# Designs tried in a protein design chat: VHH binders against Abasic site processing protein HMCES (HMCES). Part 11

Target 1, 269 residues: Abasic site processing protein HMCES (HMCES), of Homo sapiens (Human) (q96fz2)
Amino acid sequence: CGRTSCHLPRDVLTRACAYQDRRGQQRLPEWRDPDKYCPSYNKSPQSNSPVLLSRLHFEKDADSSERIIAPMRWGLVPSWFKESDPSKLQFNTTNCRSDTVMEKRSFKVPLGKGRRCVVLADGFYEWQRCQGTNQRQPYFIYFPQIKTEKSGSIGAADSPENWEKVWDNWRLLTMAGIFDCWEPPEGGDVLYSYTIITVDSCKGLSDIHHRMPAILDGEEAVSKWLDFGEVSTQEALKLIHPTENITFHAVSSVVNNSRNNTPECLAPV
Short names: E, the ipSAE of ESMFold2; O, the ipSAE of OpenDDE; V2, 0.75 times the mean of E and O plus 0.25 times the DockQ between their complexes.

## First folded at step 4 (VHH)

Design g4 (framework vhh_ozoralizumab_d1)
Fold by ESMFold2-Fast, scan of step 4:
Structure g4 (fold): chain B 269 residues (1-269), chain A 121 residues (1-121)
Amino acid sequence: as target 1 above (269 residues)
Amino acid sequence: EVQLVESGGGLVQPGGSLRLSCAASGFTFSSYWMYWVRQAPGKGLEWVSEISTSGGSTKYPDSVKGRFTISRDNAKNTLYLQMNSLRPEDTAVYYCARGYYDTWSGYEDYRGQGTLVTVSS
């Protein structure tokens, strides 16, 4: 996973993240640096994306089941990185393979510190190799959407006008991430950055791509992944596996250029 | 700044009991997972128990399960290990540790100086 859509206005995104804490109280996640959130239909590595993480990371004595939402840089910069410019990092940290997460110091150290986050998106994009040509077919991949009074059930055969109505009640994709905190050696603000954990593709996606993000399907999985205060690293890693509860449709080549940021990027073709 | 001070070790006969304490200071104790680990003479480090931030989740290896109980008092910044039915093979220096622990791979932030437990007749 190297491209996502996360285009909802901040207020709509916040409401889409409504949750229940350990005591059963209904809550909205509290924002950190909300001005750094930039909605886009076409988010690439090194851009900021919203993530959920436990409030306990920021406030001592906080209930670890309470959630913060914060924009973080996509592309994990390890806390031990000694150079002044994060772009000088010699290895790619956009994704983290589930099978080697405990072998790589860049990932196992923040994971051991409980630095688990949930990466939010409308969905993600993957490019399928096409037989007989050198072209790749992009697909938008997302959770099956709940039928509403206005939009009905969402599907590839639906008109573009029906797609405009589905955003009112869109179920966000929730991907398992690991983040770290890097302090610039010359001073300045702490950089929060994340990586998306990847797993082998499920049967439903195997014809599109051989890998997929580790998707946390439902509030129980999301809560356990975030709650580093009560759920150990070993228990949390049991949540990391392929899921079949996803759908997709083909999209236009407009999405290929990461500078294109329009609804056409995810519209069915 | 961060300090972990163990106490309660000593000499006990097989079948006896001991309660170890660890006084924590210099950090927000209630925000961290805590661990007990031990090192027997001439052996490597062995994980003994773990406890979540509120004390709601605990885990033990088979070697001590049913005999040892980890607990914490967040108001007093103190970690405990109740050890029952002690065996000669439990003889070790017991360390209090902070942070997530698995195989000492860098998840443990700090460890105390240890307290010696000797199980002998």
Scores: ipSAE 0.379, ipTM 0.731, lowest interface PAE 3.0, mean pLDDT 87

Design g5 (framework vhh_ozoralizumab_d1; at its last look DockQ between E and O 0.01; V2 from the best seeds 0.00; counts 0 for: pae E 19.6 > 2, placed apart)
Fold by OpenDDE, look of step 5:
Structure g5 (fold): chain B 269 residues (1-269), chain A 121 residues (1-121)
Amino acid sequence: as target 1 above (269 residues)
Amino acid sequence: EVQLVESGGGLVQPGGSLRLSCAASGFTFSSYWMYWVRQAPGKGLEWVSEISTSGGSTKYPDSVKGRFTISRDNAKNTLYLQMNSLRPEDTAVYYCARGYYDSSLGYEDYRGQGTLVTVSS
């Protein structure tokens, strides 16, 4: 996974992340560094994207089932990294393979510390190799959305008003991530960064791409992944597997350029 | 600096009881899963107990299940292990371990210096 969409306004995104804590109380996640949230139809590695994480990471004795939402850098920067520039990291940390997560220090250590997060997105993009050509067809992959009688297909949003309606009730893709905290050697703010855990693709997606993000499907999966206080690493890792509960459609080549940030990126062609 | 200091070990007869304590310092104790592990003479490290951050979840291997009880006092930054019905096979150095321990995964965060428990008639 090298490209995502996360374009919802902050308030809409927050509402979409409504949840129940372990007591059954309906809650909204509290924002950390909301100003770092930059909505975009075309998110690439090294950009900031919103993730959910347990409040216990920030507050002593907090209920670990409570959630915080925070923009973090895509591409995990390990805490032990000693260079002043995160871009000098020599290995790719955009993704973490599920099968080797415990073999790589960069991922194993933060995971062992309970640094689990849920990466939020409208969906993610993958490119299918066209047979016989060097051309790749991009696809937007996301959770199936509940067809409300009024919500035409994403493609049928002929009016701005209809488009807004589609996104008001959009089910966000929830991907399993690991985050770490990096303190710059020269001082400054702590950098929070994340990697997306990847798995082998489900059957439905296998023709498009052989790998997919580990998707946490449902509130229970999300809650368990986040609750590092009460859910062990071993139990959490059981949640990491392919899911068939996805849909996708072909999109235009507009998304190929990471600088393009328009609705056309995820519009069906 | 992270510190874990175990205490409470000693000599006990079979069938006896001991209570181990681990004093934690240098980190946010309440944010970490805690573990007891033990190493018997000539044997490898063995996991003997797990406790969640709030203490709401505990886990034991079959070897000690029903006999050992892990608990914690987050206000005191202290981990406990109540050991009942002790057996000679329980003879080992007992260690308090922080954060994450899984022998199958080969991961351990931090471990104390240990306290010796000897069960002998």
Scores: ipSAE 0.399, ipTM 0.751, lowest interface PAE 1.2, mean pLDDT 91
Fold by ESMFold2-Fast, scan of step 4:
Structure g5 (fold): chain B 269 residues (1-269), chain A 121 residues (1-121)
Amino acid sequence: as target 1 above (269 residues)
Amino acid sequence: EVQLVESGGGLVQPGGSLRLSCAASGFTFSSYWMYWVRQAPGKGLEWVSEISTSGGSTKYPDSVKGRFTISRDNAKNTLYLQMNSLRPEDTAVYYCARGYYDSSLGYEDYRGQGTLVTVSS
């Protein structure tokens, strides 16, 4: 997973993240740095994306089941990185393999500190290799949406009202992530950055790509992944596995260029 | 500047009890899972217990379950291990640790100097 869509306006995104804390109280996540949230249909590594994380990361003695939503840089910069420019990191930290996460210092250390987050997206994109040609077919991959019309309700001929209606009740994709905090050597704001954990693709996605993000399907999985205060690393890692509860449709090549940021990136072809 | 200082070790008879303490400083104690690990003479490190940030969740291996109790006092930045019904095989240096402990991979964030527990008649 190297490209996502996360285009919802901040207020819609916040409502889509409504949750229950440990005592069953209904809550909305509290924003940190909301001005850094940039909605886009076409988010690439090094851009900021919204993530959920436990309030206990920021507030001493906070209930670890309470959630913050914050924009973080995609592409984990380890806390031990010594250079002044994060773009000079010599290895790719966009994704973290589930099978080697406990072997890689860049991921093992923040995971040991409880730095688990849930990466939010409308969905993600993958490029299928096509037999007989070097051209790749992009697909938009996302949770099945409850009680919405099929892809036929989403098209160029549909009214703007129908497109808005789809997004008002959209179930966001919730991917397991690990984040770290990096202090620039010459001073400045702490950089929060994340990686997406990846697993072998499920049966339904095997024809599109051999890997998929570790998707946390449902609030129980999301809450356990985030609650580093009461859920150990060992228990949390049991949540990391492929899921079949996803759907997809082919999209146009407009999405190929990460600078294209329009609804056409998501539209069925 | 993270420091973990264990105390309470000593010589005890089989069937006896001992309480270990660990004084933590240099970090926000209440935001970290804490661990007890031990090393018996001539053997590798063995995980003994773990405790969540609030103390609401604890875990033990079968070798000590029902005999050992881990607890913490976040106001005092102190970790405890209550050891009951001690056996000769519990003889080891006991370490207080912070961070993810994985004996197969050797990861520890920080570990104290240890305190020796000898169970002998």
Scores: ipSAE 0.531, ipTM 0.795, lowest interface PAE 1.8, mean pLDDT 87
Fold by ESMFold2, look of step 5:
Structure g5 (fold): chain B 269 residues (1-269), chain A 121 residues (1-121)
Amino acid sequence: as target 1 above (269 residues)
Amino acid sequence: EVQLVESGGGLVQPGGSLRLSCAASGFTFSSYWMYWVRQAPGKGLEWVSEISTSGGSTKYPDSVKGRFTISRDNAKNTLYLQMNSLRPEDTAVYYCARGYYDSSLGYEDYRGQGTLVTVSS
């Protein structure tokens, strides 16, 4: 997973992240650095995307079930990184494999500190390689959506005006991530950055790609992944597995160029 | 524990041939696409070849097409790279890699320690 869509305006995105704290109170996540949110149909590594994390990461003695939403850099920069320029990192941190997460220092250390986050997107893109060809077919992959008269799945929409109503009630994809905090050695603001955990693809996606992001399906999974104050690393890792509760459709090659930020990137073909 | 162990590197004269091997263990080798990637001195990683799970599909960049042949033996959990008509610019550390490698996305599943190939007179 190296490309996502996260295009909703901040207020729509925030409402889609409504949740209940451990006492059952309805809440919206509180933003950190909202000015760094850059919505786009075509997010790539090194860009900022919103993630959820526990309030306890920011406030001593906070309720660890309360959520903060913050833009973070895609591509984890480890806290121990010594160069002044994150682009000098000699290994790729866009994704973190679930089967080796406890063997890689870049991921094991922040995970041990409870630095778990939920990466938000409309959905993600994957490119299928077909046997006997050098061409790749991109797909947009997302949660099944609840259908109503003014909303429905992207592939079922009858007209462009129905498209806008689909997004008013969109169920955001919620992917398990790990983040770290890097303090530049020559000073400046702390850099928050994340990686997306990957797992073997479910049966439904195996013809597209052999890996998929670890998807947290439902409020209980999201709450447990975020709540490092009450849920141990060992218990949280049990949430990391493939899911079949996913759908997809083919899209045009417009998405291949990461500079293309247009609804066509995720439109069915 | 996943392991990829490359071997078969060495010093060879221009125009010569060399065969690299990669022994895989700790995973179901036959269910993964496999790759060769190289790093020349002072350069970044360069994709060299890919092979599908069954070996029925292979792909190469123009720099090596027609000279290099990737193959696999799923019964022996081994990946191979046959390199013919070697040139000095092929000098690099060669790595076998498991998973999806895309130059624009930078995704890498697992990479071995590498084997050095030196092409010089």
Scores: ipSAE 0.000, ipTM 0.099, lowest interface PAE 19.6, mean pLDDT 85
ESMFold2 (binder alone), look of step 5: mean pLDDT 84; pTM 0.855

Design g6 (framework vhh_ozoralizumab_d1)
Fold by ESMFold2-Fast, scan of step 4:
Structure g6 (fold): chain B 269 residues (1-269), chain A 120 residues (1-120)
Amino acid sequence: as target 1 above (269 residues)
Amino acid sequence: EVQLVESGGGLVQPGGSLRLSCAASGFTFSSYWMYWVRQAPGKGLEWVSEISTSGGSTKYPDSVKGRFTISRDNAKNTLYLQMNSLRPEDTAVYYCARGYYDSSGYEDYRGQGTLVTVSS
């Protein structure tokens, strides 16, 4: 996973992340650095994307089941990185393979610190290879959506008026991520950056691409992944596996250029 | 700087008990899972116990389950290991550790260790 859509306005995104804490209290995640959130239909690595993480990362003695939402850089910069410019990192840390996550220092260290996050998106894009050519068919991949009188499914939203209704009750894709905190050697603001954990594709996606993000399907999985205070690394890693609970549709080549940021990027062809 | 300082080791006869302590400083102790790990003479590191941030969740390998109890006092920034019914095979240097432990090693912070000798 190297391209996502996360276009909801901040207030709509926040409401889509409503949750219950350990005590059963209904909550909205509290924003950190909300001004850095930039909605886009076409997010690439090195851009900022919103993630959920435990409040305990920021506040001493906080309830670890309470959630913060913060924009983080896509592309994990390890805390031990000694160069002054994070773009100089030799490794591509956009994704982290589930099978080697405990072997790689860049990922093992932040996991040991409980630095688990949930990466939020409308969905993600993958490109299906065409036999014998360099041509690829892009697909938008997302959770199955509940049809309502007002919102409908994305496949039924073939006009601008209907697209507004689709997003009101959209179920966000929730991907398992690992983040780290890097302090610039010359001083300045701490950089928060993340990677998306990847697994083998499920049967339903195998014809499109051989890998998929580790999707956390439902609030129980999301809660356990985020709650580093009470859920150990070993237990949390049991949540990392392929899921069949996804759907997709073909989209136009407009999405191919990461500079294109319009609804046409995810519209069915 | 992060420091973990173990104490409480010593010589004990089989069937005896010891309580190990680990004084933590230089980080927000209450925000981290903590671990006890041991290394017997000539052997590799072995995970002994883990404890969640509040102390509400603990885990042990079968080799010490029912005999060892991990606990923490977040107000004092101290981790404990109560060891009962000690056996000669429990002889090891015991380390206090922060973060996740696995077979590849700790890779976060570990103390200098405290020696426990179980012998008649």
Scores: ipSAE 0.134, ipTM 0.563, lowest interface PAE 5.2, mean pLDDT 86

Design g7 (framework vhh_ozoralizumab_d1)
Fold by ESMFold2-Fast, scan of step 4:
Structure g7 (fold): chain B 269 residues (1-269), chain A 119 residues (1-119)
Amino acid sequence: as target 1 above (269 residues)
Amino acid sequence: EVQLVESGGGLVQPGGSLRLSCAASGFTFSSYWMYWVRQAPGKGLEWVSEISTSGGSTKYPDSVKGRFTISRDNAKNTLYLQMNSLRPEDTAVYYCARGYYDSSGYDYRGQGTLVTVSS
């Protein structure tokens, strides 16, 4: 996974992340650095994306089931990195293979610190290799959406009002991530950055691409992945596996260029 | 593999003292910051104390500062919490936890030991 869509306005995104804490209290995640959130239909590595993480990472007395939402840089920069230019590591840390996560220092160390996050997106893009041509067919891949007479399907929106109805009820894709905190050696603000854990593709996606992000399907999986105060690394890793609860459709080549940031990037062709 | 086993909890009168122990195994104990955390009935997890790898640095929240003392014996792979001047509000299950100082996070926790402060 190297390209996503996360275009919802901040208020819509926040409401889409409504959750219950361990005591059954209905909550919205509390924002950290909300001004750094940049909605886009076409997000690539090095850009910031919103992630959920436990409040306990910021407050020692916090209930570990309470959630913060924060924009983080896509491309994990390890806390032990001593050079001044973090961009040198981005190609190595955009994704993290589930089968080697405990072997790689860049991922093992933050995972041992409980630095688990849930990466939010409308969905992600993958490019299918077509036999006999150099061209690739892009697909937008996302959770099955609950259809209502009010909102219809994504392909049924034919006006700005109908688009708004689709997105108001959109179920965000929730991907398992690992983050780290890097302090520049010359001083400055702490950089929070993440990687997306990847697994073998499910049977439904095998014709499109051989790998997929580790998707946390449902609130139970999301809460257990985030709750590093109560759920050990060993238990959390049991949540990392392919899912069949996914759908997709082919999209225009407009998405190929990461500079293109329009609804056409995810519209069915 | 990684195991943390707490002991030393029990029923004690207000003003009394208890010493908790935590036996660690399955990892290099001397390489980790260690923590005591507690969970009182109806409340979430509360940080109680932390100790550096060597034992040379300790920290406490105001609620227990001056009453509780954390210590460790790296040769015995054991963490301790000396609790003095106990109050009814100290009633909780006490957990030994492993983590990294810079994240304030815990990746392993023991089964806990119950401390009840009551007449």
Scores: ipSAE 0.000, ipTM 0.104, lowest interface PAE 17.4, mean pLDDT 84

Design g8 (framework vhh_ozoralizumab_d1)
Fold by ESMFold2-Fast, scan of step 4:
Structure g8 (fold): chain B 269 residues (1-269), chain A 121 residues (1-121)
Amino acid sequence: as target 1 above (269 residues)
Amino acid sequence: EVQLVESGGGLVQPGGSLRLSCAASGFTFSSYWMYWVRQAPGKGLEWVSEISTSGGSTKYPDSVKGRFTISRDNAKNTLYLQMNSLRPEDTAVYYCARGYWDSSEGYSDYRGQGTLVTVSS
């Protein structure tokens, strides 16, 4: 996973993240750095995406089941990185393979600190390699959506106005991430950056791509992944596996160019 | 500077009890899982206990389950291990550790200097 859509306005995104804490209290996540959130239909590595993480990362003695929502840079910059410019990092940390996550220092160390986050998106894009050609077919991949209308699935909404209307109650894709905090050696603000954990693709996606993000399907999985205070690294890693609870449709080549940021990027063809 | 300082070890007879303490400084203690690990003479490191940030979740291997109790005082930045019904095979240097356990390398985050527990008649 190297391209996502996360286009909801801040207030709509916040409401889509309503949750219950450990005591059953209904809550909305509290924002950090909301001005860094940039909605887009076509997010690539190095851009900021909203993530959920535990309040305990920021506040001593906070209830670890309470959630913060914050924009973080896509592409994990390890805390030990010594250069002044994080774009000069020579490792690709956009994704982290589930099978080697405990073998790589860049991921193992922040995991040991409980630095787990849930990466939010409308969905993600993958490019299917077609036989006998260099052209690839892009697909938009997302959670099955609850029908708000009596007719048609989300995949049958093939006009811009129909797609715009489904966003009011969209179920966001929730991907397992690891983040780290980097302090520039010359001083300046702490950089929060994340990587998306990847697993082998499920049967339903195997014809599109061989890998998929580790998707946390439902509030129980999301809560356990975020609650580093009460859920150990070992227990949390048991949540990392492929899911079949996913759907997709083909999209136009407009999405190929990361500069294109319009609803046409995810519209069915 | 992260520091973990263990204390409370000593010589005790089989069936006896000891309480180990670990004084933590240089980090936000209440935000970390904590561990006790031990190393018997001529053996590798062995995980003894783990405790969540609030102290609400604890875990033990079968070798010490029912005999040892891990606890923490976040206001005092202190980790404890209450050891009851001690056996000669519990003889080891006991270490306080932060982060998570990595059996292939020992502990991959911070560990203290250790405190010696000798169980002998």
Scores: ipSAE 0.413, ipTM 0.746, lowest interface PAE 2.8, mean pLDDT 87

